# Ledger of designs, part 250: miniprotein binders against q56419

Target 1, 326 residues: q56419
Amino acid sequence: MEGRTLEEVQEEVFKRHGVLVPKKELEDLAKALEEAGLLLTEKVEARLKEEEEKLKRERPMRLAGLSYPEGEREARAFLEAFRASYPGEGEEARVLLMPHLEPSRVPEVYGAALAALEKTPPPERIYLVGVAHRPLKEKAAALPVPFQTPFGPALPDLPALQALDALLPFELFNTPLAFREEHSLELPLFFLKGRFPEARVLPLLVARRSPELGEALKVVLRDFPGLLVLAVDLSHVGPRFGDTPLTRTLAEEARRRDLGFLERLAEGEPEAALAFLGANPTRIDGVEVVASLLPLLRERKGKVLAHRLDLEAPTLSAVGAGTLVL

## First folded at step 18 (miniprotein)

Design jj45
Fold by ESMFold2-Fast, scan of step 18:
Structure jj45 (fold): chain B 326 residues (1-326), chain A 107 residues (1-107)
Amino acid sequence: as target 1 above (326 residues)
Amino acid sequence: TEEERRFEELFIEAWELLFLGYDSGNPEILRQAIELFKEALEIAKRTGDPEREAAVLASLALAYYELGDWEEARKYAREALRIAEEKGIEYVILYARRLLEWLERLG
């Protein structure tokens, strides 16, 4: 512990891995700024406590006016434009995998999800499983409040959430502030609420592999049937994610990893999908979600409706997105 | 005190947008963060606060890096490092040097 400076530690990490970890750099600089009194002040802490109290009543929109229109009429037109961007027909979904990155980057992938929702009977509830982009006190969490959308509030399925909480070895409602700014729930929810305005929701975040979550969800889904939605992005490659600049060859490798993963899920073989990624390493944030939900994905055959590796020319980086129905 | 409150409001909102833009992959959110950082930078310069100035410059360097504007990232990182070395602001020195070394590896 003693005898090494922070600079020496960071130099060793850089030499060994030869990469910048942009998320870690953002987090570490933010922490340093907080410790210097420049970012997290008493005023900011008071505001966060106030926001945490408000989250006991509702979850407000954060991305309205940024990633989707705030007004209902404009939001409806926006959603229909995304459906129109996908020329194909959907397939009925019992389980839907869809992205959560900025929708304007992959409109045809969100359009494919909308096409699948058109073919799916309206569910009583949606189990919406996203990826935590902020730390959780436990491996997974939920927030049992209405989530605001331009189409009105998405109401929580309180009986189903309470049934789930009762089956877990940890407190499910453990980190309300992690839901304050969470695009992996908000962006898919915009599309889901637009198509199923009467469905109640279970907004769930996974931070780390939780096999107990998948086992509990299998039990809850038997008593409280609904649509399972995995809101996950695929490959993250290039300098923006700590890798070397993307080449055509590396982009094709990322596409093959994404499609190999999705096709194995479509065959009802989620363990094979995870093993495929282990043999062909990549940054897929969906890994922890899929690993948690294995009991719900086994032996369910389906179809990949869309896939795109979206290239960020300015950053020489890319993010993969796909729509899979099971 | 009025400028101090305005700096705090701008800097905190810019950092929230930086994380949101990074995570969601929305470059317009990153551009909004950059504009708020630039306003905060003007205040730090006017009030003669070298730690705030260096902190904002390091933040701008990371924001431009996330936007893919590597030349602007280098420019802001170099200026952050210059002030941080002059004033002994160690955390800025560490982050600015690491970002510049990474940008050198990228070409």
Scores: ipSAE 0.760, ipTM 0.894, lowest interface PAE 1.0, mean pLDDT 90

Design jj46
Fold by ESMFold2-Fast, scan of step 18:
Formats: C-alpha cells, sequence, structure tokens
Structure jj46 (fold): chain B 326 residues (1-326), chain A 107 residues (1-107)
C-alpha cells in the first residue's frame, strides 16, 4: 500500500466491501444460486463427475464457432487475417507474452504474436502458462490430455509434464474441471497450434504466485527445451471491473502501467516490473504468472511488439493487451 | 419433469457462457447466454415457479450489465426484485437491490 493515495486505498476497500464488484457479484450470485439448488444439484454433481472423467481423455473446443472458426480451412484464413493485421516482421521469441482476450478486439496484438512465431524456430514443445479463471485446489495446475483445435489436437508433452509434477511440492494434475472453460489457454493455443502444428504442449494454469513452479520449470526446461508462452491480459479498467466510467485520465494511467510493466520485462527486470505496478490498481492479470516465473524471466532482454488498450464503448471499460518477445 | 430438466440444462449452460463471456470479453458469448436465459425464463413462467423466475431475471440483469446494456439490466433487476419481494426470495432481493444501487451511481 506504500506509495498509493488515500483515495486509491479507500476505493479498493469500498470495492471489496461496499460497491458492486462485477467479478465478485457474478461469483456471489452464482454461489447463492448453488445454495438455492439451482446451479448445484445431485444431477449437476453427477454431470460434473462425468465431465471430469471425459477431461481425463481429452479437452474439447469450447470457443469454436464463438471466438474462432471450427472448420480447419476457415480457421487457417482467420489466422492469416490476424497476421495481416500487424504490419511488422516480428522478432524471434524464446519467451512470448501474448494476450488471451477475445482476439477480434485486438487483432494487431495477436498479429504481432504471429509475426514473432514466424521468426521463431519450431519448438519441440510449448510451455503455455495461462491464468486460472476457476478455483484451483493448488496454486497451479496442468491437464495432461490432448486439447482439441481446428488444426487437430495439441498433444501433451507427457514426459515433461511428469518431470514437472515430480519436482513440485503439490500434485500438478489437481483440478481437471478448471480446464473445461478456460479461454486463457484455448485462445492462445489456437494461434500457437496454427503456427507450430507439430509442437507438444504443457498447458499450465496459475491461480496464485508459485515460486516453486518457476524453480521447477527452470529445471525442466534444461532437459525439455521449448518455447515459454505467458498468456496474460494487462489492465482491466472501468465499470465492468468495479471502477467508475472510463476517463481519459484512467485510460492514460492504464496505458502507462501496461507499457511500464512490459518495458521492464523487456529489460530482463521482472522484479522491477512487479514493483512498478505496486498494488496493481489497474488489475493486470499477468502479475501472478510473472511472480511465479521470475527465474525464467530475469536477464532476458527483448522487445514490446504491440500494445493496445481496447475500449469497450458499451461498458465504458477497457482491457489492455500486448505482445512481448524475450 | 421434462420442462424442469430443460430449465436446468438451459440455466446451467447460460451461466457457463456468462462466466466465459465475462472473462474472455466476447459480447457474442454474453448474447448467447442471454438467449438461453430467456428460454429458461419462459419455462419458469409456464411452470409457475417464482424462485426460478426471479433467479433467471436476476441472471439476465447481470448478463445485460456485463454486456453494457444498463437499461435492460435495470429492467430485469426491477422485475427480479418485484417477484423476489412478493415471494420472500432473500438472495435475489439482496442481489437485485445492490445491482440497482450500482447502476444508479453509474448514471
Amino acid sequence: as target 1 above (326 residues)
Amino acid sequence: TEEERRFEELFIEAWELLFLGYDSGNPEILRQAIELFKEALEIAKRTGDPEREAAVLASLALAYYELGDWEEARKYAREALRIAEEKGIEYVIRYARRLLEWLERLG
């Protein structure tokens, strides 16, 4: 809290206790509906157990026909259109930070990621680290099954996942259901599979900072080298995220925080990037991922290829997205 | 029973889409959630289930809020509150009141 204004502290306290916080209100209503027997019944419980069993074999597409085309030909044209939206050539990535926001909102940012992938030698495997949008039993989780895409299944790197699991103080494969509805993996995976159809994947979710995950990944990457992908969004501001309607000042603050965060990562200074954000008042969701992966991000210099704060006119809100290569 | 099963299927799927649309920022997913909620609402009305009706109306209010359609959010929140107050459905009363207070502050 040191370095924040009194007004900022009071606003955060009020958001948690006194005002509608959209994510909390959504969760509170869902919990109330579960307690009323409308969302969680014996029949629903049985269905969830059945879905959990299915997830032991494969992860089906959820966003096909919604965020990307379900047919391979249409998906290929869609991907090429996103690449065309970015006029640059990209740069080789050993670490790629890319968004998981609805792609149609920030096509040039995904295009920059595609440009970087074009300059990157095909990896044998991709460590795809997203943000958990459902509760996890542990700080992080993975799902060791094929993830369906319009380009065919993205196959899990079972030896690398098992090596990672063995090094962690918790069970890595701890919450299969959290992966059923997880766009922070599915949306980046669509683009990654389109560009690297032969690469195997380690689909990882971070719910809370896990230094153990970063230390274990550093060891596993030596034996199982691959591309590290951080699938994270940046600032979340406006009424949809518990703020008052977006102003020019708030939008400028969000852009400043997004770019300051990314530029410090590009200098190989992830601790400085976290310190720059302080209490994270514009709600950059990548904080927990970066904090978990510090050993993999230190002393890696790179470049911010794209950044956009995308304005949601109907909600008077905005979400930041960026592409960073290290 | 068949209508009760159909209500459950629609309502649960709509809530999954509501969370997915909220988290991903895709308004078309939110619009799909709204259509499923509207179908569930018609079942609740036909079966004369005021708790299900109030729950769906509150869910529609939230979905429209997340979509940025604050006028529709107010409309559905007021309808949810009216039924919830008549039938003593406390969690809907609390939720609808909080949402309407928030919408009033937003303008």
Scores: ipSAE 0.787, ipTM 0.917, lowest interface PAE 0.9, mean pLDDT 91

Design jj47
Fold by ESMFold2-Fast, scan of step 18:
Structure jj47 (fold): chain B 326 residues (1-326), chain A 107 residues (1-107)
Amino acid sequence: as target 1 above (326 residues)
Amino acid sequence: TEEERRFEELFIEAWELLFLGYDSGNPEILRQAIELFKEALEIAKRTGDPEREAAVLASLALAYYELGDWEEARKYAREALRIAEEKGIEYVIAYARRLLEWLERLG
């Protein structure tokens, strides 16, 4: 909750509980949290300043010991188990869409991504585009530092990042703290670094659709060719996401939405994919990433390798995940 | 004091884990957040701080809700509401009532 604004707290409560907290109660919440030393105190500000300084040098692992093993040997065995969970063969990717939710929930989907990486020539660099789960000062951001992994640090491609920054109408390196806890980059990076240990990375976050990011990336990719990875999850349905309890009908609707979206992307029709979702309201956090990257997705045909709607029985909720090669 | 600082450290870390577990979909991270909230709760009880106690109880209610343990969520939300009503902690009253209303709609 540190650094959260009143607006962000209200939005989070609405998303989780399907109701808006009245402004007066929300103001009372923020004030009470500050008075209790729980929200944006001098001590919290000092810690954030210290962490921001550390992020100028490197991005440490946050999910080691939580979502993947910290030790290199254990991490390698863990990663290979995911590959083994997918019985199919991969296909070469120039663009890879993969999930960023907890890998153990959809092992065959991550396995399909690994299979695609096995058929892909090692890239000099990976453009890793995730979804911001913390506020950004601009529509998108990047952090130009080494990202630690169990397989060694994923080094930033500084020339490519600087070229990208120069083409954007905003400062690209605008919110380093947003990268401190960001699973949409860390979880895919674990798998990408395990397969391409020599590749440099452009770690990019999208908070809101940024067509200027897609246009700039199209230019940068010409001079700095590499693998484009969209780290996005699909449908979010059920009470955990502010909806009614999942039923068989709602689950099948979510599967149809996910597959309809992915299949339109596979036909090189990203505008049609977005229009399809617009006609079928849902919580797909990848929409803003796809909308930002339209110039890189148009007229690229490919194949959906895997899809799963993972059911959370305790919460009567579900999250969709897929692997798409373009 | 040292206990007040420890409470703040636990509460902030627990909320960071709660959001991380929620966003990533990892229930083990949510369980770790619950353990840290429970440790913070014991400090609030020991130091006799009803505002911190109510805040932690409301946070535990949310964490259990995110795990799908709606019975535990109701228990903690009701405890939070009882203390908040006694002490006039309006933000906890508003939050706990909304969560309990949502849980009732869910059945």
Scores: ipSAE 0.706, ipTM 0.863, lowest interface PAE 1.2, mean pLDDT 86

Design jj48
Fold by ESMFold2-Fast, scan of step 18:
Structure jj48 (fold): chain B 326 residues (1-326), chain A 107 residues (1-107)
Amino acid sequence: as target 1 above (326 residues)
Amino acid sequence: TEEERRFEELFIEAWELLFLGYDSGNPEILRQAIELFKEALEIAKRTGDPEREAAVLASLALAYYELGDWEEARKYAREALRIAEEKGIEYVIKYARRLLEWLERLG
């Protein structure tokens, strides 16, 4: 024993030898398997082409039965349970920042988002901006088809999407396959469709900062007013994300960075929020989305309704999630 | 063959779930990926395909690592490395050895 814990020994090992970056290792192994003909075979390429053609008609549910219930009745009860997890009242949102992390990990954070939606007049359309977890051909993309949910299909706002496409220096509908498995849209959409069943949706993904997207959206929102939703997660810390094992100091730093970021956004100072993060050492997910949407976030004051840094005990890691209304 | 097609379908679906579970932070999706990898492993063993067997074992090692089950990750990484060294499967040797060395340093 001699005054050392397992955690202290693990920290010493990580400091001496570095931490495995799991996403890079996952991607590198997948690429090696593809090159060996075990992934992305000619049969898989043919299947992906067929799935791309199907995506011209609709986007099916992927997370039904995994992250939320398939049946409408069960889905409604599930949504109400999340609202009940947040004891506070919401505030009206013109812009809503909410997570896309597995909802069961941060029920009170999703509950805060639902509380805000209860205080918000039903919008004609929702601009839902998520984070691309697959490569995009351009900095951003959209998919102009109905997205299936347990509450019925979320219909695309085709006129607003076409107006947006016309203002961009790139083709907006550029990577339909990136939408096939995209939780950063599907998980927030479950909650948004449950609360606003009549609202049309602009499902947007950001892969890299696009000031052109923010400028175009500012114009489109004037002609097609609606609710802007930023579906982003906050800090990602610990071995699962390329850090040392979670310590009190690292957890406190992650919370400080999450809250400092959200509070500056709440003050209507998105450039200050980005500057506060600097090199983004705790890997706040929303940086590229906020950087793309600057014209829509400036001088909009609001309130942080909820924040949590959720512990993954088995991986000694944590993910931050928050709800912000502007 | 039909078993070769079933292996491909299971293996590809398992990898899609592995990425989805990693990105979303849902451990149940990772557990489903693991079950599909285990089904694919039984086919590779039954059909006597050492490259497919080594590839599935390396994939299982990484899935258990992402789940935080470092003991199971180590077990599968060792078995993947053993088969890959016997058969000269270079990419499996590379990734299994890297994961195993890092996991051994964790104790």
Scores: ipSAE 0.732, ipTM 0.869, lowest interface PAE 1.0, mean pLDDT 89

Design jj49
Fold by ESMFold2-Fast, scan of step 18:
Structure jj49 (fold): chain B 326 residues (1-326), chain A 107 residues (1-107)
Amino acid sequence: as target 1 above (326 residues)
Amino acid sequence: TEEERRFEELFIEAWELLFLGYDSGNPEILRQAIELFKEALEIAKRTGDPEREAAVLASLALAYYELGDWEEARKYAREALRIAEEKGIEYVIQYARRLLRWLERLG
C-alpha cells in the first residue's frame, strides 16, 4: 500500500495482466505471416542461403545512408561532429561500455565514448560484444570475416577468434545470418573503426547468459590483449516497450535505475549491478552481456562519463544510453 | 505474375526495415518501412487479394504503433479487422483485436 489507494493497486495489476509486449507482437505477427506463406517464400529462402554464403567472405554495411554517411569524407565529418557534442575530457579505458541506439538520438553519449577512445592507447584488437537481435543457434556467436565500414574494412583477429572458439563448449561461428542485420555491432564499430583504423576486431554477439564465454574471454585476453567494448543500451520504458505512458516521475526512476546500474559497474561490482536491476524491474537489453562477462568486470573501477534517457515524444517512451570506462 | 513478385519484394523488405527500425530506434527507418508497405497495399488492392491486403494493413498498424502514430495505427488495425472478419483470416483477426485493445487502454 504505502500511500496508494486500493483502486490504484488494482489498476496496476490489470495493466500487468494482458499487457501488449511489442517485440513479442512483432515476432508473433511475423511468424503468422511466415506460416501463411506471405513472408517466407522459396525465393526468400534461396536469397537467405545465398546471403549466408556471402557472409563467409565479408559483412557488408546495412546502416550506411540510414544511420551514418556512406562516403569516407562525410563519415569522418559525422564522427567529428559527435565528438564535438561532448564538451568533457575522456578517460583511458581498458573496458568501454557504450550504446548501440541510433546515434543521432544520443550524440553526447557517443561523443563521450569518442573522448575516452582519444585517451586510450591504440589497441591491437577490439573485443566488440553486442546483443543478438536475431536468434542464435548457441548462447553466443562470432563472425570471422571483414566488416565493411566507411573507413575501410574492420579486419577480424583470426588467431584470437580461433583461440576463443577452442575454449568454448560450443561452435563460436554458428549463426552467420544473425550478423546480416545487427546494429549493436555495426553502430559502435563505425565509431571504433573511425578512431582505431588499424585495430583488428572480434565481433561477438550474446543472446543468452554464457558464463563460459566470460571465462574463455578472460583467458584469451591474457594472450591477446585488447580493448573490451560492451555495446549495450540501458532502460527501455513506455508503451513502445509494453509499459504505461512515460511521466516525469517514471523518467526520473529510469534515470536513477540506469545510473545505479552504471555506478555499481564503475565500482567493480557487476553482481551488485545485476542484483540492483533485479530489485528494480526494467528492460535493459545489455543484462545478458554483463552477466556473461562477469569475470572481466569484477574489481575494475572506473567512471560514468555520460548518461541520457532519450525521450520518444510520439511514443511516450524512452531509451537510456550511457558511456562507462573501466 | 510480375505484380505478385513485386508484392513479395516490397512486403519482405518492409518487414526487414520494420524490425531494424524497432530494434535500433531510428524512426526514419520505420517511415521507409511504411512507404514500402503502402506500395504493397496498392498492389494487393489492385490484384484483389484480401489475405495480402489484410496482412499489409495489420503490418501498417504495427509500424504506425511503433512510430507513435496511434490514430493511424487504430485506423489500419480497424480496416485489417474488417477485411479479416469478412474473409475468415484468423491470425489477422487475433492480432488486430489485441492491438486495438491495447490502444484503447492507452487512450
Scores: ipSAE 0.756, ipTM 0.887, lowest interface PAE 0.9, mean pLDDT 89

Design jj5
Fold by ESMFold2-Fast, scan of step 18:
Structure jj5 (fold): chain B 326 residues (1-326), chain A 107 residues (1-107)
Amino acid sequence: as target 1 above (326 residues)
Amino acid sequence: TEEERRFEELFIEAWELLFLGYDSGNPEILRQAIELFKEALEIAKRTGDPEREAAVLASLALAYYELGDWEEARKYAREALRIAEEKGIEYVIQYARHLLEWLERLG
């Protein structure tokens, strides 16, 4: 249990992962660091333990002042500007699919989500399902604490979370630290809390397909009705994601796959949406969430309100984002 | 040990911001990671630690690559490789070579 030198850390990473590739390197390095405690010293471990203890009480804002304003008044104006970026009318949502990408890149897509929320009656609770960007001990996880926002804390729905935990074959509250740096929950929550300030939240992360999560949620939603939100991004293409530079052909393929996926979901055919993607060559990160939530998505018809493939000119890469109501 | 502690704090925070910027697609977060890596680099240079210096240079190369600044990425990767080859830091040699090969294919 002695501390490790940087050289020992580097040698262990090399032995475990060998050859580095730009996209794969971040994932492989994160995995190696987690599995081996690679960059951890006694001091860093003590700090992480303190942060884990703080997460038992509340989840602080990480992206305030970076992706959205810190102050309540400024945050309200920010929401209004995003709503104004979408010229259409919303539709009532029982299920909402929205992005978790940096909002300033796709303001009209977040605006479409806000338009849908304007047409939706205030729910007692929101089931907010994001994608884990940090490893989880289980296929899915939740954090049963208040999440801070500029509009005040989003309070957890403790009875509904406890009901969900009781129905799962694994411990739901299994990886608190994974929630410390999680934009797939924080960014959608900013918009959801601004629109529905009284709603309680079930903040859920999916790392791998969990059919048991979807079956348990089907039961819990019957007893604890609420708005289901899938916070997912669509295609990821280009050098930033391990591809060659973006071409017109690759951009059209990404758009085709994004829209084909969303349109099949809008027809209430989530299995067809997954089959359409096949091996997922443009890396739609919503696949694991949709695959987990199949029982909640079948036979629900709806509408795609917005879609954009957003170009990162400096990286010659692009990320897809969309808003779907069911 | 205070310089060692400060290096560790900067390096860990910079990597956390690098992942957050990569995942969220926010380039301002990547720029903040770069500033913290540059502070860590100055400590490694002052303390005469070529292993830490090479590791930070390789990390800067990756951060600039993720930002889309391929010229700066090449610059930092080449410098990381130079130090790593002189000192026999095998992990950094492998990483820097693969990033440079990838950048050559891109450009």
Scores: ipSAE 0.747, ipTM 0.879, lowest interface PAE 0.9, mean pLDDT 86

Design jj50
Fold by ESMFold2-Fast, scan of step 18:
Structure jj50 (fold): chain B 326 residues (1-326), chain A 107 residues (1-107)
Amino acid sequence: as target 1 above (326 residues)
Amino acid sequence: TEEERRFEELFIEAWELLFLGYDSGNPEILRQAIELFKEALEIAKRTGDPEREAAVLASLALAYYELGDWEEARKYAREALRIAEEKGIEYVIQYARRLLLWLERLG
């Protein structure tokens, strides 16, 4: 591979074999449109500066009216309906793994998370770790401002965030704009704020594995104890993600992969969980989060409360979601 | 112009919703992106801008593909390709051909 990029190799493969990678197609077309002056213009750059300044004060809701109701009363009823979707009683959590997939697709999985939160004493703070869907300047980032929700603003834990920043070899508050459009924080936060309205939050995004983040968090959690939440989805399979149409065999393979991953985490063996995914760890978006948080997950036993591989019939694709308490 | 500014606002917001809908798995967000792209398309047609028109058509093709509406994806990709070939808009030619080839392989 002398002098050739992975993108150039993929283009040659596509010309010969007709393979599509949907996220790369979206990213590549967006970049071409920016270069043509149709997507990123001088006016858009000015707007982005205004949005970045706004994010120094607060993070507004983006998914209100789209993934959850805007009004507090309607939002409360919505949350309670999700709890009712799970017939179990839950278990107390020190660490909670929950999805960030569109909640209406996996209501029983979010219901299981809510059941676990009911059994968990109200934490003073929540360490909410999601997955960056936009580029970050560093491996991880945080935004130290109130996050708006239908239940009122989720306030940042400034002392804990500052303690974390001081222990990291990079600036933690490095990419405010990445938080403007970030469902992996907003969707779990809706449920967490609904159940723990007084808890402060540390909203954290991981873009690439950061062992230094896990080591720093282990220290900070000792001084600032709280609930650790990993907001991650599981298998992504089918044409919407660049694979062949979903079959019963492929769906069963995805379920086995998801459950094998979660069960190894539940045994306190996160390295074994990562190894179990084999040669295709990018099929699960939470891999970089788990790999970053190894010191917090080792030797911590727990229970898988729920798992679903949710079918998108129109796309012949599926996304896995699960709830794990540790 | 006012129409050019409105096109830019619609097109940028539609792309933000397209990525958000793709990542979150919410088809209602994808449908909102499609509505904004359709509004931008009417502006491109009225203002007689073939590059903007081809760009919006290619974007609609990807949005419909992500929604699972492969017939609409093919329709918009073919129209994007027709305009792009006529006007020599190379990046649109490349993306439209890739999507059409993929849809053909899916059957």
Scores: ipSAE 0.724, ipTM 0.877, lowest interface PAE 1.1, mean pLDDT 89

Design jj51
Fold by ESMFold2-Fast, scan of step 18:
Structure jj51 (fold): chain B 326 residues (1-326), chain A 107 residues (1-107)
Amino acid sequence: as target 1 above (326 residues)
Amino acid sequence: TEEERRFEELFIEAWELLFLGYDSGNPEILRQAIELFKEALEIAKRTGDPEREAAVLASLALAYYELGDWEEARKYAREALRIAEEKGIEYVIQYARRLLEWLEKLG
């Protein structure tokens, strides 16, 4: 029988009475503090200008000592531990979808990505597409400088970046400061540089869907072939993301939406993957990246290697992560 | 003053870590933000700046909320509200009340 549980009834009542949107609350409080002169002062503006100038030369590590080890030897052992957490074999990737969530939360998902990289011939360059967590002046941006890692600097592919910039209707190198604290690039890059130390990188951020980016990338990839990496997380559910406390029903819905999205991408049907999500009620952050890269994803068949909905017991929330090869 | 500069440095770095911890899902980064906020709170209390004190308390409430420590979030939100109401700090009053109403829905 299809009876409603007390939990399901409570969830519906909770949803009808409105929700906190924690990202918006963080942004609203930060804005109020800036307007009060507590977060944005003349001295802070001077520091930001200085940091922006430094970013014209290199992008330093932000998460070393926090999400991965600083030392090369320790970093290598750390990376190999993630590979060991995945018992399966990988498959060759022309396109790799991997997470950018804190790696320690989903080690088997990062391990699956590493397994795929082991089966992939070393690329001359990696197109690393992450999600902007800071505002961009345009729909997308890149930073054409070396990105520091424990395995040495990941060097930018300047000719490919310049070719991309020339094809876009906006300036590609438009928001250097957005790259100062961007984990959606830094965390995948740690793993990619560890496996492909000689590969150059195109570090790209998407803030909003940019079909122009996908069209331009299709042209650039023809002339500058390489590995395309989509560094995206999947569902974000629970109070930490402005929803009801995690229930069995909500967790099942998040898993269903994550897997339905990935499976349609694996069938070479990215428009069907987007349509399947509709209004994106479980907040899959990959939608803007996929919508931007449609020309690169159509008619590419592949395989979902791993998926996990990782539970945050203290917050009664969860984040989905997956590894997909195309 | 040097204390005003130190408050600014701590408070801004704590907020950068709060956003980074929220976005990346790394609770250790949130715990580091909380420690920096606590240092900033000590300075605000010592210098007798009620707006800075209320602002840090509201920020701590949000950091504890993101960490899932809802009881500490309530504690800091209530203290932020008390000072903000006494001193007429409107943006903190509005924020703290909204967070407390949300925490009440969570139980």
Scores: ipSAE 0.724, ipTM 0.870, lowest interface PAE 1.0, mean pLDDT 90

Design jj52
Fold by ESMFold2-Fast, scan of step 18:
Structure jj52 (fold): chain B 326 residues (1-326), chain A 107 residues (1-107)
Amino acid sequence: as target 1 above (326 residues)
Amino acid sequence: TEEERRFEELFIEAWELLFLGYDSGNPEILRQAIELFKEALEIAKRTGDPEREAAVLASLALAYYELGDWEEARKYAREALRIAEEKGIEYVIQYARRLLEWLELLG
């Protein structure tokens, strides 16, 4: 193994024998089960039609009792415990990057986001941009209905959403069902609603890079000022994501990639941040969000408040999470 | 039947939780999916439906893989493969074999 690490040898073995893509394996098996009638295509279709109709009125909680408490009092105590996990004071944010990973895995990162919100004047509206985990009919989508939380419903900013829709070359309200189960909006919204109970929300999902979205948002934010929140996770490494088992070296590389990405964003250089990821390959689901929002991130300096690479010992895998204020 | 309807409800909900647990990184959601799959498995066994049984076993194998319990993933994948080979359930054979081959590479 002349000039090669053990980790590099292991990576080549897995690449030569093929890579299991867990998300694709889940999707392929689910499709086979649906074709066999075991997931009952007709029953699923009927249920989805009913749920789509309900989504015209409101978006119910999916993760209450799973990722956060359902009751308001318990939810408040839960949220305050995250703030207590971060020893810093935070900084005012006009743009906040925060994770959407299961919060209990990175409590200090969510705590840093809460600290930043404490230093931020209450916004009239929040532009909450998450990552689509289900297919969208267009590059991006929004759902213009109240989103339920334990702190009461987060109301949509209908005038701002309509202004955004008018500026886009596609229908913004194009895929209601994609919002039925979407943790990249629901988990950040829990914290945002807890801190800014009066703020209205623009719940936005990005599936593919849309420079039109970034350009339109720049115009809308001028007329409808508010807090921009990018709900994105960082590095995804290990067998759970189709890679080799995590080693100390691979974990250190993932931390360096995450921090290099965030630090370039903090310097107001989002193109440099994207180029850095291209030169140092990683699975960051927020890349399409950042690429879409370039006009809102350029020349805006800020600070990385927190970063963690959360280790999943059972899966020998890890997910990176960070809090950045701009 | 009522048993068939209960199987369908459990199996659909378990698969929704499996995807949600995978995407959010919440292992508790994966564990809840596993419990629903196990309840569905008991119905498949009682009703003597080998395709439903093999399908649930293959689903449990993937759920345990996502949870990082590779020993349980191997156990359920082997059982799914045994029934699927006996009954000629081709899609279960292919997924169970591929998962077992991948688990062998992981050790």
Scores: ipSAE 0.708, ipTM 0.864, lowest interface PAE 1.1, mean pLDDT 89

